# Ledger of designs, part 23: VH-VL binders against Putative inactive neutral ceramidase B (ASAH2B)

Target 1, 165 residues: Putative inactive neutral ceramidase B (ASAH2B), of Homo sapiens (Human) (p0c7u1)
Amino acid sequence: MRQHRQFMDRTHYLLTFSSSETLLRLLLRIVDRAPKGRTFGDVLQPAKPEYRVGEVAEVIFVGANPKNSVQNQTHQTFLTVEKYEATSTSWQIVCNDASWETRFYWHKGLLGLSNATVEWHIPDTAQPGIYRIRYFGHNRKQDILKPAVILSFEGTSPAFEVVTI
Short names: E, the ipSAE of ESMFold2; O, the ipSAE of OpenDDE; V2, 0.75 times the mean of E and O plus 0.25 times the DockQ between their complexes.

## First folded at step 4 (VH-VL)

Design t5 (framework fv_retifanlimab; at its last look DockQ between E and O 0.36; V2 from the best seeds 0.00; counts 0 for: pae E 5.3 > 2)
Fold by OpenDDE, look of step 11:
Structure t5 (fold): chain C 165 residues (1-165), chain A 118 residues (1-118), chain B 111 residues (1-111)
Amino acid sequence: as target 1 above (165 residues)
Amino acid sequence: QVQLVQSGAEVKKPGASVKVSCKASGYTFTDYYMNWVRQAPGQGLEWIGVINPSGGSTWLDQKFKDRVTITVDKSTSTAYMELSSLRSEDTAVYYCATGYDWEGFDYWGQGTLVTVSS
Amino acid sequence: EIVLTQSPATLSLSPGERATLSCRASQSVSTSGYSYMNWFQQKPGQPPKLLIHDASNRATGVPSRFSGSGSGTDFTLTISSLEPEDFAVYFCQQYWSTPLTFGGGTKVEIK
């Protein structure tokens, strides 16, 4: 669980003004793409309809390069696990990418395609109920003869149920 | 399916030149940067350089700036690495590799053994 | 150039055991929470295979028993439970700055 945290670390370091390597790296980055008929944040693989505490919920989204979010933090987290509250008819965040129960993996694909995988290691103390997983990212877009821009996007999984043993 | 197929093994004399090819398929050739890496027998990996197939721009390790030329043929989706003034120390397996971006190494060729011997 | 030092040079273990491989960079390869470090697996007669990118992300098709961690100058590749096919040489590689550089490798061999 700690192993992926360094990637999610929000610590910012100042770059030297002569960061030619950084500039080169930025210039050589390819544009993020989504599969045909899809958009960033779309669910490619939903979670199972039901989980028991102690199991691992997994959702795969259409992703984009996480480093787009390093300097562009529209959202403070790459993911949230949210629980539906019937009393307030709203979704409440129960954990995020800083939680020990969650994992985030980015998988490179072809032609600028990529997937984002979110895992939620459901703790034994998790309350039974209806949950969902959300993904927050940024995609790099560049039109012809225009500077590259970073756009934010969101993905939301279908709801799933968590039950006790 | 992404494939990188390299040319066959080469045996060269010191001072000669060698040109290794890497034919790409299964993807849009110009959308990925192509890296070249070598590995001497029983040794580690050494990065040689990278090329942008779209524009032909290259970045080389300074160690090779005077002896290596990396090129591409977009019509055949083939990358080339030419090494001149060969030395015995250049004996190695040479690999082409490509990835998501210029620093990616997601796909590799099978390697080309270049033997430099008098 | 950034020098990557891997340790140990050789790691002798049995199937089912946990493997911990270290890679130390001569300078930081991380900024703003992002680490420019890859891990590769190489078997005899084969090209390297990407295992981990960006320090902690498993490449496509890589089993969950492989994991990467670390930031700054210190990085670790962990194999939670060695399978017979995991006995190979493992390399770290930085892409923070040119020239791109690789570690000397750690050979994971069967005890």
Scores: ipSAE 0.049, ipTM 0.688, lowest interface PAE 4.5, mean pLDDT 88
Fold by ESMFold2, look of step 11:
Structure t5 (fold): chain C 165 residues (1-165), chain A 118 residues (1-118), chain B 111 residues (1-111)
Amino acid sequence: as target 1 above (165 residues)
Amino acid sequence: QVQLVQSGAEVKKPGASVKVSCKASGYTFTDYYMNWVRQAPGQGLEWIGVINPSGGSTWLDQKFKDRVTITVDKSTSTAYMELSSLRSEDTAVYYCATGYDWEGFDYWGQGTLVTVSS
Amino acid sequence: EIVLTQSPATLSLSPGERATLSCRASQSVSTSGYSYMNWFQQKPGQPPKLLIHDASNRATGVPSRFSGSGSGTDFTLTISSLEPEDFAVYFCQQYWSTPLTFGGGTKVEIK
């Protein structure tokens, strides 16, 4: 999905797919898988340790089919960019998947494997500091004699620094 | 590696039935839907239907609903498509295909030519 | 049933030229920003091969000269510079609703 947030209206998706055809599409969906030795949301490629404004920070996570999120949430964010604020000892959200400077890409791999790539196109106005990127997804799990279930998961990148020079 | 191996070519008379097999290996058979598609010589592709191997539920194109039966044998990881009341226009290559969900035709069998002639 | 109309039926081109293939659906196959449209390549005597999934995403191992675009009812496959191995038949396929349907194909042949 090139611009998931612009094209994936949660409310419209629910209204569009409340029919036998929508139910059939859901029933035909199969499970997500994580690679051997990994779990959903694991970081496959961390951001670089340092960026200047105007550069693109990129993180790759073990992903799951984003369609799982459309059916299960009224509002779904796929990512946040967060800045550490030492004065409050907390992380503050700077932007999310609705922001013009972020990109979310999903690459479908073999038989339930997939990656989620998050890009932050660091604006000239970004404050210097310590940042991280988080990914939020949902995976589909089905055991042989059980109903399919949709489970939420999160991934968090190692922190990185943004500088203005 | 994922592999779908189909049964061999068949020559049939009008009015007969044919049952094509598709043996899957290299993945968990019950985790992925199996589609059936056909292609008449020199023509395009025509979806026949799909089965969820876990519970055996099927969804068929209406034009085949009364002539096609799609089944699986989970113990051998094999899907079957049976087409009855054959006509000459049923002459085609029949494919099985699987992937992430019914959107994923990532893996295809080699195809099974079914020829219907008197 | 959703009818997919591909044009042109045949596209006669030379290696190195750009190929532009069209697929039009009889109704929308998109929701807000997600399109339920795939593209396949088929060479003689072979099963179809997935090229593009969900309108614009290249399948594993597909060269960057292949790109997909479009939404709603109008979709395009572009081959930026034809290689000898690209002369084949190309099909679009929707999975918005059952029955799943394929376009009639565009044959890209050497001129």
Scores: ipSAE 0.070, ipTM 0.619, lowest interface PAE 5.3, mean pLDDT 83
Fold by ESMFold2-Fast, scan of step 4:
Structure t5 (fold): chain C 165 residues (1-165), chain A 118 residues (1-118), chain B 111 residues (1-111)
Amino acid sequence: as target 1 above (165 residues)
Amino acid sequence: QVQLVQSGAEVKKPGASVKVSCKASGYTFTDYYMNWVRQAPGQGLEWIGVINPSGGSTWLDQKFKDRVTITVDKSTSTAYMELSSLRSEDTAVYYCATGYDWEGFDYWGQGTLVTVSS
Amino acid sequence: EIVLTQSPATLSLSPGERATLSCRASQSVSTSGYSYMNWFQQKPGQPPKLLIHDASNRATGVPSRFSGSGSGTDFTLTISSLEPEDFAVYFCQQYWSTPLTFGGGTKVEIK
């Protein structure tokens, strides 16, 4: 498989609890799996409560193979960075996966487990305020006597604050 | 053994429609996406679209969305690609392709030559 | 759509020589550590055959002389020592975004 890397090592450690479901060993190439007690899109590592412009905000989600999203795109993006707007009490999209300041990293673990890491490299032009990161994905599921299905999911980080110095 | 068997060559006039079939065997037909790709003589490969055989959902290249219909018959494990309003530029070998991974290109049909001429 | 540019269009070599084929994408088709790029081999009158998936992984039954490398926008297919059966057309293909797209192909021919 892939060579050992620091981030893959960390991601692997977070998701490599032993599975009791032996059938997933046979489906390594065709199904996505979430850790016991979690679901796809769940936050494994939240962003810090506060960042400064120029820093990198990072959130790690329970992930699924991004290839599922290529053919089944519902939001036309893997991720959004959103800023809270108090006047309308709504979240507004600031950037998505086409933005140069965002990065999406998918890391495959054991037996269909994976992590999706979203990074936002906060530009100097960012307005101070409350932000959140969202992840949009699709997981492939197959039960023994049922056809494979592609299911959409989404995850949302806890809010964090961006401040200026 | 996975096998995709396509229908035979077709000769059509401009403005006609053509329906190419792809019969799958050796795996559970509804478990894997089926792609359609074409190749004009001496040219490169062009993706047309894909179907999820379980639910019938399709995703097409925008260039084809108004002329292509992809369907399946689950009882016969057969996928179909119908292209309407044929032009000479549609002359190509049309392939179906599937795979056990999400790429969907591990196995290919033998190809169906569609010739559009007056 | 993502445009894939392959170079050279034609590579004329003798058996036993090393072949290096390039594929350049109009935008990145990679995340850190993972690239959404496949390579196919096609012989006249036959459908394409998957050679390399995910930029660097050989498909089942593909000889070890074939290797893939690269990330971001620049990808390479290498054949370390050409065998007679390797003279064919090679296509790269991305699955980072729809529509799925293929390169124009590189023909590896006998000198």
Scores: ipSAE 0.006, ipTM 0.480, lowest interface PAE 13.7, mean pLDDT 81
ESMFold2 (binder alone), look of step 11: mean pLDDT 92; pTM 0.942

Design t6 (framework fv_gevokizumab)
Fold by ESMFold2-Fast, scan of step 4:
Structure t6 (fold): chain C 165 residues (1-165), chain A 119 residues (1-119), chain B 107 residues (1-107)
Amino acid sequence: as target 1 above (165 residues)
Amino acid sequence: QVQLQESGPGLVKPSQTLSLTCSFSGFSLSTSGVGVGWIRQPSGKGLEWLAHIYWNDDKSYNPSLKSRLTISKDTSKNQVSLKITSVTAADTAVYFCARGYDWEGFDYWGQGTLVTVSS
Amino acid sequence: DIQMTQSTSSLSASVGDRVTITCRASQSISTYLSWYQQKPGKAVKLLIYAASSLQSGVPSRFSGSGSGTDYTLTISSLQQEDFATYFCQQYWSTPYTFGQGTKLEIK
């Protein structure tokens, strides 16, 4: 737990600092990669099939440098927690990356590989039902004959159930 | 055929800068996805990753040693260099360079070069 | 940092034995794990990457398995040339970290 808390503080600090003009200049040459046979936003570790209120739902995605989203001037959230509503046959956003109950952790890997962990600390007030977690990111790609481009991507977890008992 | 070979001084005095060179063949560090890293092993101890450089000149350092490490590449010469400043006896180790390619971790390694820090 | 722990620093075996070497990460590494073989006087050799993928040119008697925090290297029928030190390594996050090594010795 102390390690997760420290990592959360580190990631939050890094994401905040990424808005600095000096740091953004240094990031212009960084390229993101997905693992062989996978794509950005793919689920590496799904949430459990079922959670109780008060538990933590966790999903790990193939990630990309979150500073790319700042460079692209996107106002979109890094993540959403969504609840399925059968009457409208639609997913309703319950919370996003600004919510106190969500956490985002970015881990760098080898050769531009990285992973994004999304946690949802399920509040006692959560309604029972079917939920999913989504991740929104941007990857930097560069071909030998072309300038680097920033491409948006999204990943969606398998659905999971939240119960009160 | 991929080959990597380390070169450096056999002996370095405390407080000096240690300079190591990795010369390689069979691949180019201009190829997308390729990187070269440095790993060391003190006598009787485990492996410790030091630094990595990617084809796009992106660099990564072990945080415990970051202030003392500088990694660089010369793509035209097929070389990657590592500098370690302010060396002490704790830096005595065999130093390896290795290719990091795609998902495979470090797929090819040099034979290692022994560096002793002593007066 | 992620700590990698191999369950033993040394293991004795005979030619023909089935050998298992275990590696545990201090947190989930999502199969971002490689296994290496180190012999005196020879370059370190990659055996397995992504926890279970056999590196080209490595004999099929070597296999890897595991997920989350627990990983295993198996040698199905030990050969004379397999007596060496084996290391696991995570590349889930930097700094990349290695297990302490397991030296496979002649019984």
Scores: ipSAE 0.000, ipTM 0.514, lowest interface PAE 12.3, mean pLDDT 82

Design t7 (framework fv_ecleralimab)
Fold by ESMFold2-Fast, scan of step 4:
Structure t7 (fold): chain C 165 residues (1-165), chain A 125 residues (1-125), chain B 107 residues (1-107)
Amino acid sequence: as target 1 above (165 residues)
Amino acid sequence: EVQLVESGGGLVKPGGSLRLSCAASGFTFSNYAMHWVRQAPGKGLEWVGHIKSKTDGGTTDYAAPVKGRFTISRDDSKNTLYLQMNSLKTEDTAVYYCARVPEYYGSGSYYFDYWGQGTLVTVSS
Amino acid sequence: SYELTQPLSVSVALGQTARITCSGDNIGSYYVHWYQQKPGQAPVLVIYYDSDRPSGIPERFSGSNSGNTATLTISRAQAGDEADYYCQSYDSSWYVVFGGGTKLTVL
């Protein structure tokens, strides 16, 4: 019965003496978190101002677990590469995560922090112009006494120029 | 980039009907639940109702004061949200906003990340 | 019907900290979101899920929620913070509920 009472003391301690901060720290290991002063989809590292065809454009975003997105059909894609069209003053999708030219890397950090790296391997056939990269994700939030939720978010890179020569 | 533009507001007599529209652009409208929120002149915000995405069943829910009189619908091919208002009462006078809810899974908590500029509905004799 | 109660008005001196409360029975068991509304404009989300900030909202905006009271805190208040502030949560039926709104005046 010593073992049983030891276990009961542990359970009682966890419920009675655990601080909300220590319990929240445990929960943060199973939920997505953004760095202080940032939100999901924020750009941590922008693309360079200019690229040549054949180079790799890279953007790093505040990320979230991509497994969250398998239950959601938001955006039907988790990244896009878009080209600005001056005639219509709008952004046109050039390629997405189904394209051979794009790569997505998720790097899990500590306590729910993570990064999403999007690469665009600029094909020789790319038209010169102004481009941007967008990231579409879902983050998991769960707090003490509250149900878990999965929330959609998006991030957009600063524009960059692609030249052919 | 993300834009919601309401239209269809105006003056109507008690017992009359109006249909409001909300034109959405800059996002994949069909993937999002959409809400209507109203605000009487000089008063606070009041939730009217919502419609879920078709993936989540396309179901609607309404606040008690409007249930049975108002109908929310959507046309995903036109990226447009609608509010059909029947049997209008003086207390329905308000600016009506359409608002977007980010996709979420879980029970009960909604927040609005984008709002339209609103359209004024005045119900008076 | 579930009700959220806010003070009608709050005044804060330039550069000081404003606190706007949102009271509801057991509100700490629900998530709370906060909106800023300036005259003639649509509301703007400033805090979601108790304490998270959207992109573009400065760090001087923060939130908390426990027991029967949620609080929006605006540190280093600026003239541009003058607005109406609304808290929002939900009832047990999944229905959205707004507080009555608080007019913040920056002196």
Scores: ipSAE 0.015, ipTM 0.643, lowest interface PAE 6.6, mean pLDDT 84

Design t8 (framework fv_levilimab)
Fold by ESMFold2-Fast, scan of step 4:
Structure t8 (fold): chain C 165 residues (1-165), chain A 117 residues (1-117), chain B 111 residues (1-111)
Amino acid sequence: as target 1 above (165 residues)
Amino acid sequence: QVQLVQSGGGLVQPGGSLRLSCAASGFTVSDNYMSWVRQAPGKGLEWVSGIYSGGSTHYGDSVKGRFTISRDNAKNTVYLQLNSLRAEDTAMYYCARGYDWEGFDYWGQGTLVTVSS
Amino acid sequence: DIQLTQSPSSVSVSVGERVTIDCKSSQSVLYSSNTYLNWYQQKPGQAPQLLIYAASTRESGVPDRFSGSGSGTDFTLTISSLQAEDAAVYYCQQYWSTPYTFGQGTKLEIK
């Protein structure tokens, strides 16, 4: 009787643990989280102040699952590399996520945390000047007893200089 | 408990204007992608316009420059301003909520717009 | 611009029979593991209702006689055992890129 009750208690613990683990894994998989004190799109690692042609500029952002984004939402792309143009006093897009020289890496972390790494492999043909990298994403949020929502966000790196020599 | 209630349709002459309203309850419009989809009498569905949670707007080619989508977050309402209306714009206009990769999960009841002389 | 083509344009079948409706996309609507293709049911005089999303996931409250399949560019909606209440126009829709587009619709009539 005692052995039977102990066995039943173990079975109950196993089922309770399994259900809790399944629910936790589901919640962690389907929602995005930002670190404490940060928001989605925040720069975690800025680009260097200066790069030479042929080098790789890298920026790491607080990320979200790229599957949350539908192609051509908001800015028609997940990322841009932009060059400052003094004549028009504006930022000019020089490449986006379809460019051979850009790479996008989404790195899953624990508890719904993730990072988005944008690389720009600076071609030898790049003009010297001031550049920046932007990231456009969407995070999935779900509150208790409410349907999931998708919220757009964007992040912009500090400017950096590209030199040819 | 999600509901979309539409208003603002009617009969208008070519070249006229109308403003359609879509009042939401049970969710916040600024947290979702919101769209307008129209259907001409006896025809299929045509996506017209959308506003993303971040506020950017998109339009179908047939309505670019003539229609404007907007929202009032305080009233939890989405609008579609129809200008320079043509006979081809005659349709039932639906507002719809989009979220995640799941598409349009809730639709309003529809608002009829008739453009004729 | 992604074009969706449905076949057949119209079909008439008896209660209890199986029906398949096909939808062909002019380009892939698959991103990683998600397929941005939905099916809607529109009954006469009513707004469309979401039936299937992500090509194969049934919306809550939708009877299990409805199923979706396919990947990339070729998709199928199947109704395994028709009921009288299933008389409607069915639309496929891509949610991959703007402008979001719908198929031309398939009218299902019950004999």
Scores: ipSAE 0.006, ipTM 0.484, lowest interface PAE 15.6, mean pLDDT 81

## First folded at step 5 (VH-VL)

Design f1 (from a22 with light chain A50D Q55E; framework fv_modakafusp; at its last look DockQ between E and O 0.05; V2 from the best seeds 0.00; counts 0 for: pae E 12.2 > 2, placed apart)
Fold by ESMFold2, look of step 5:
Parts: C-alpha cells; sequence; structure tokens
Structure f1 (fold): chain C 165 residues (1-165), chain A 118 residues (1-118), chain B 107 residues (1-107)
C-alpha cells in the first residue's frame, strides 16, 4: 500500500488591472465566476482521445477556489480517475487526488475566473481500457450586502482510451 | 481605456461572404470572451456567438450554425466574424462586444453595417 | 433556448414620470440579467448588470430588480435624454438572448 501525499500547487499569477471601475467591482466581489456560457466543472480542454501507458493525460476544467472545499469541511476528493468495466457496466474509481499518479493545479485568473488542471501520470501497469477524469469542487457566490453561498459542483471529462503500445 | 474598433461598412451581393474585424486595446485580449451581435434595421439585438481568444473555442447560435465562423488572432488582438452565403435578411449592423467581469457587455464596437442587395 | 419576454414594446411618458419595464424569462436564471440602453445609431450601453447593480457612471434614477424569472427595470424620473430603446438580456446559458426591446418616448 503506497504512501499518499495530498498537495495543492498554486501558480503565481501577476494581476494587472486596466480600469479603476473594474478594480472597484473586483474589490467588492471576491467570489468565483465561470466564463459566460459555461458552468463550474465544464471541460475547457478535454484529454486526447488515446494515450499509451507512461503518458500524462490532462484535462482542464472551469474551476473555483479550492479553499471553498476546505471551508465547507467536507472530505471530498478533488478528482477521480475512473475506468469503465464492461462486466459490471459501470465506472470504477482507479485513483484519486491522494494518489501519487495524479496532480491537481489551480490557476487563478482575473475577475474570479480560474482553471482546475488535472493530470494523470498513467502508470506502466495501467490496464488497457476506457477511462475518464472527474473534478469535484465548491464555488462561492456572494452578492453585495448578502451572505455568501457555497455550492458543490462536479465535472466529467469525455472518455479516452489507454493502450499498452 | 478599452477600445473595440471594427472594420468599415460593406456592400455585398446575395451568396457572397463578409468578414468583419474587431481590434481590441486597453485590456488583455485573451482573458475575456468576444461576442458578436446582429441588429437588423429597425429590429432588436440578436446574439450570434462568441470566442474564447485564449483557447480558440467558440459557441455559435443555431440560427447561424454552418454560415458563421468566429476567429481570433492573439498576435494582433483582433477578433473576426465571417458570415457566408449572404441573404437579404443578413442586412444589419454587426457589433463586437465584451466586458471585464463577464456579467454583461461593458464595451461595444462602433458597429459595422453590412448591406446585402442584388 | 431561454426566451426573454419584454413588455411593453413601447411607451410614452412625460418628463418626471416613473417608467417601468419588465422581462420574464422562460426558466429560472437567478440574477443573470442585464439591461441595456440604445440610442438611435449608437451601440447599446450597459446600465444594469446582475439584475440590480448599477454600472459606474450610470445615473441613480435607473434601477433594476428581480430574481428567478421576473425582472423589472425602472426610471424613477424620466429625463429628455432617456429617449431610447431598452433591452433586457440573459446570460445564464447559450444562446444568449435579448428581450424584444422597449421603445421609450417623451409624452
Amino acid sequence: as target 1 above (165 residues)
Amino acid sequence: EVQLVQSGAEVKKPGATVKISCKVSGYTFTDYYMNWVQQAPGKGLEWMGWINPNSGGTNVAQKFQGRVTITADTSTDTAYMELSSLRSEDTAVYYCATGYDWEGFDYWGQGTTVTVSS
Amino acid sequence: DIQMTQSPSSLSASVGDRVTITCKASQSIYTYVDWYQQKPGKAPKLLIYDASSLESGVPSRFSGSGSGTDFTFTISSLQPEDIATYYCQQYWSTPLTFGGGTKVEIK
């Protein structure tokens, strides 16, 4: 049984504000936002259709501040890697964010936008098959002069194939 | 200051193609979606679609699917909307629009008039 | 697709009158509505975002309210420079959709 580490890598992002009105609105609304026409957990960049063992599968989701999950005091995982099992006609969790094979990165943008990047470093021992990556998060919504609301969300990548060659 | 500057008016015949540019200055072009809006003479506003200039991903309203192509050139901070197989009903003013906090369109181009006539 | 039913399609009122414009969404869209003013020959101008928030530099006589499906835009005291067409617009989901517009005239 391997020792698992759980970590969060925050990239430094230099914020540049081009409008004083925009800066004032940002200061009044410290919340998560999704891009227009999208929701939290939507896939911004899917995995490639196919990978070989030893490669890195990467999915990028519309994200939210991971502190919202900690403040919510849930033991929710941030991500899962799942394999389709034809015998049970179901998806089975293969690993999660505590696994050494996975990485989770949160990349903060301007105006409450952010991305969650999930990497799966496909082990040489991975079984060939159909896989997907899921992301679990919490977004903060706060209107001016109103209490904040913390909402759960999830995202699911399109399926992709892992082959041994 | 944020500016969206569109290309000039066009007169086209039915079946032709038009490509309108929208050059951006005053903010980071790749951080926000660029939208295109049609307004026929004497009519209301109609959303055509958007592009995420960072990823190149687009969303196009079903009415325009297959006839409109929305692109972005991050080296020139310019978005483009191309409308093909023009009909007389496409006679309109076309706007590009965006906003810093993506809750609304804070900034609009000046509009580009396209006239389709035989 | 989310329909935004805006009413009335036109109105006329005297300077100083209170005017009210409504939009009804075909499904719940929380507060993802904004209101635009468009004067003839000009691009639209954002007045109200997130249903009730005033844009910077917009006079306080303009206001918005509502959540869910029913939204209201109000001019508390109509001024001559407020002659324009007003539009609501939802941004909950694509396609983004506008209301049909309300043409406001003096008198």
Scores: ipSAE 0.006, ipTM 0.471, lowest interface PAE 12.2, mean pLDDT 82
Fold by OpenDDE, look of step 5:
Structure f1 (fold): chain C 165 residues (1-165), chain A 118 residues (1-118), chain B 107 residues (1-107)
Amino acid sequence: as target 1 above (165 residues)
Amino acid sequence: EVQLVQSGAEVKKPGATVKISCKVSGYTFTDYYMNWVQQAPGKGLEWMGWINPNSGGTNVAQKFQGRVTITADTSTDTAYMELSSLRSEDTAVYYCATGYDWEGFDYWGQGTTVTVSS
Amino acid sequence: DIQMTQSPSSLSASVGDRVTITCKASQSIYTYVDWYQQKPGKAPKLLIYDASSLESGVPSRFSGSGSGTDFTFTISSLQPEDIATYYCQQYWSTPLTFGGGTKVEIK
């Protein structure tokens, strides 16, 4: 299986440099939650409808703790950038979380809420066309009087266009 | 039906301590955080803190740290907010409030008026 | 702390008018904003959650929009029963913070 590229978790990173190891471990035990009416992988902020090469496409998803994915290898990557191919009527992966053009940021909110931000730094050599960004994660769920389980989820952005300058 | 019923109005002297209660019904008390909100006369809403009734863990706003104690009695499904060293500026209506899965404050108590006067 | 700057602090409009209230967060809070209505002598009532979702039982004339730092609450057609003070609130991080409130009156 593919190794995931490093992701940025600023909150987690800051805690690792503090004496708050116990707090960090406690946070890892917190169940992931999605906002009311939403589910994991839902798009909170879509990409702009159109980008020019050289710009940065950004999508924000309802997220879950990335560490859940470290222990569960259902997905081989946290993200993909995909281009629509009219000839095959299919989406083709052009980037993943190991690509230099992509960035993955996890931001922790209150009591299990979190967001995942995917950036695609559109290279100057990118081909014009229709693209989308996908997010793959795992959420920690725990029902009353039941052991915690890890569930996989995925999110898909609305399509956006990339044009040349 | 979910109900949050708070204790009655209080009149206190400066320096005294007040303890108000919030009894819940219609849902599992220990499943959700209970919040307290202060509202001075003619002023806005200010979050004071919360408690996890299941664990007893609390989080109190910095403004009230050292003077506020939030507790929960799971045997009676009642949350408490105790405010010590009362000042005239503590004169306000205090609300308990809760929401499911931290989706906002869906349910509010009727409020408890606390008057601090010499 | 995340500051919620709410505008205007008060407004007066006619029945049937469109009313708009804004709330600006000091940092990005995504869509983690609620809007409340408070009538005199009563506890606040949740109207909008997650920035744009209408709470159950709330009239459709109420709506919300926005993400990141800028949020808008709208009453499409002001009714007499809408006289109240409205508050935005963020629940992205502690301490939980409210906007300063907007008092809505009828001319």
Scores: ipSAE 0.394, ipTM 0.799, lowest interface PAE 1.9, mean pLDDT 90
ESMFold2 (binder alone), look of step 5: mean pLDDT 93; pTM 0.949

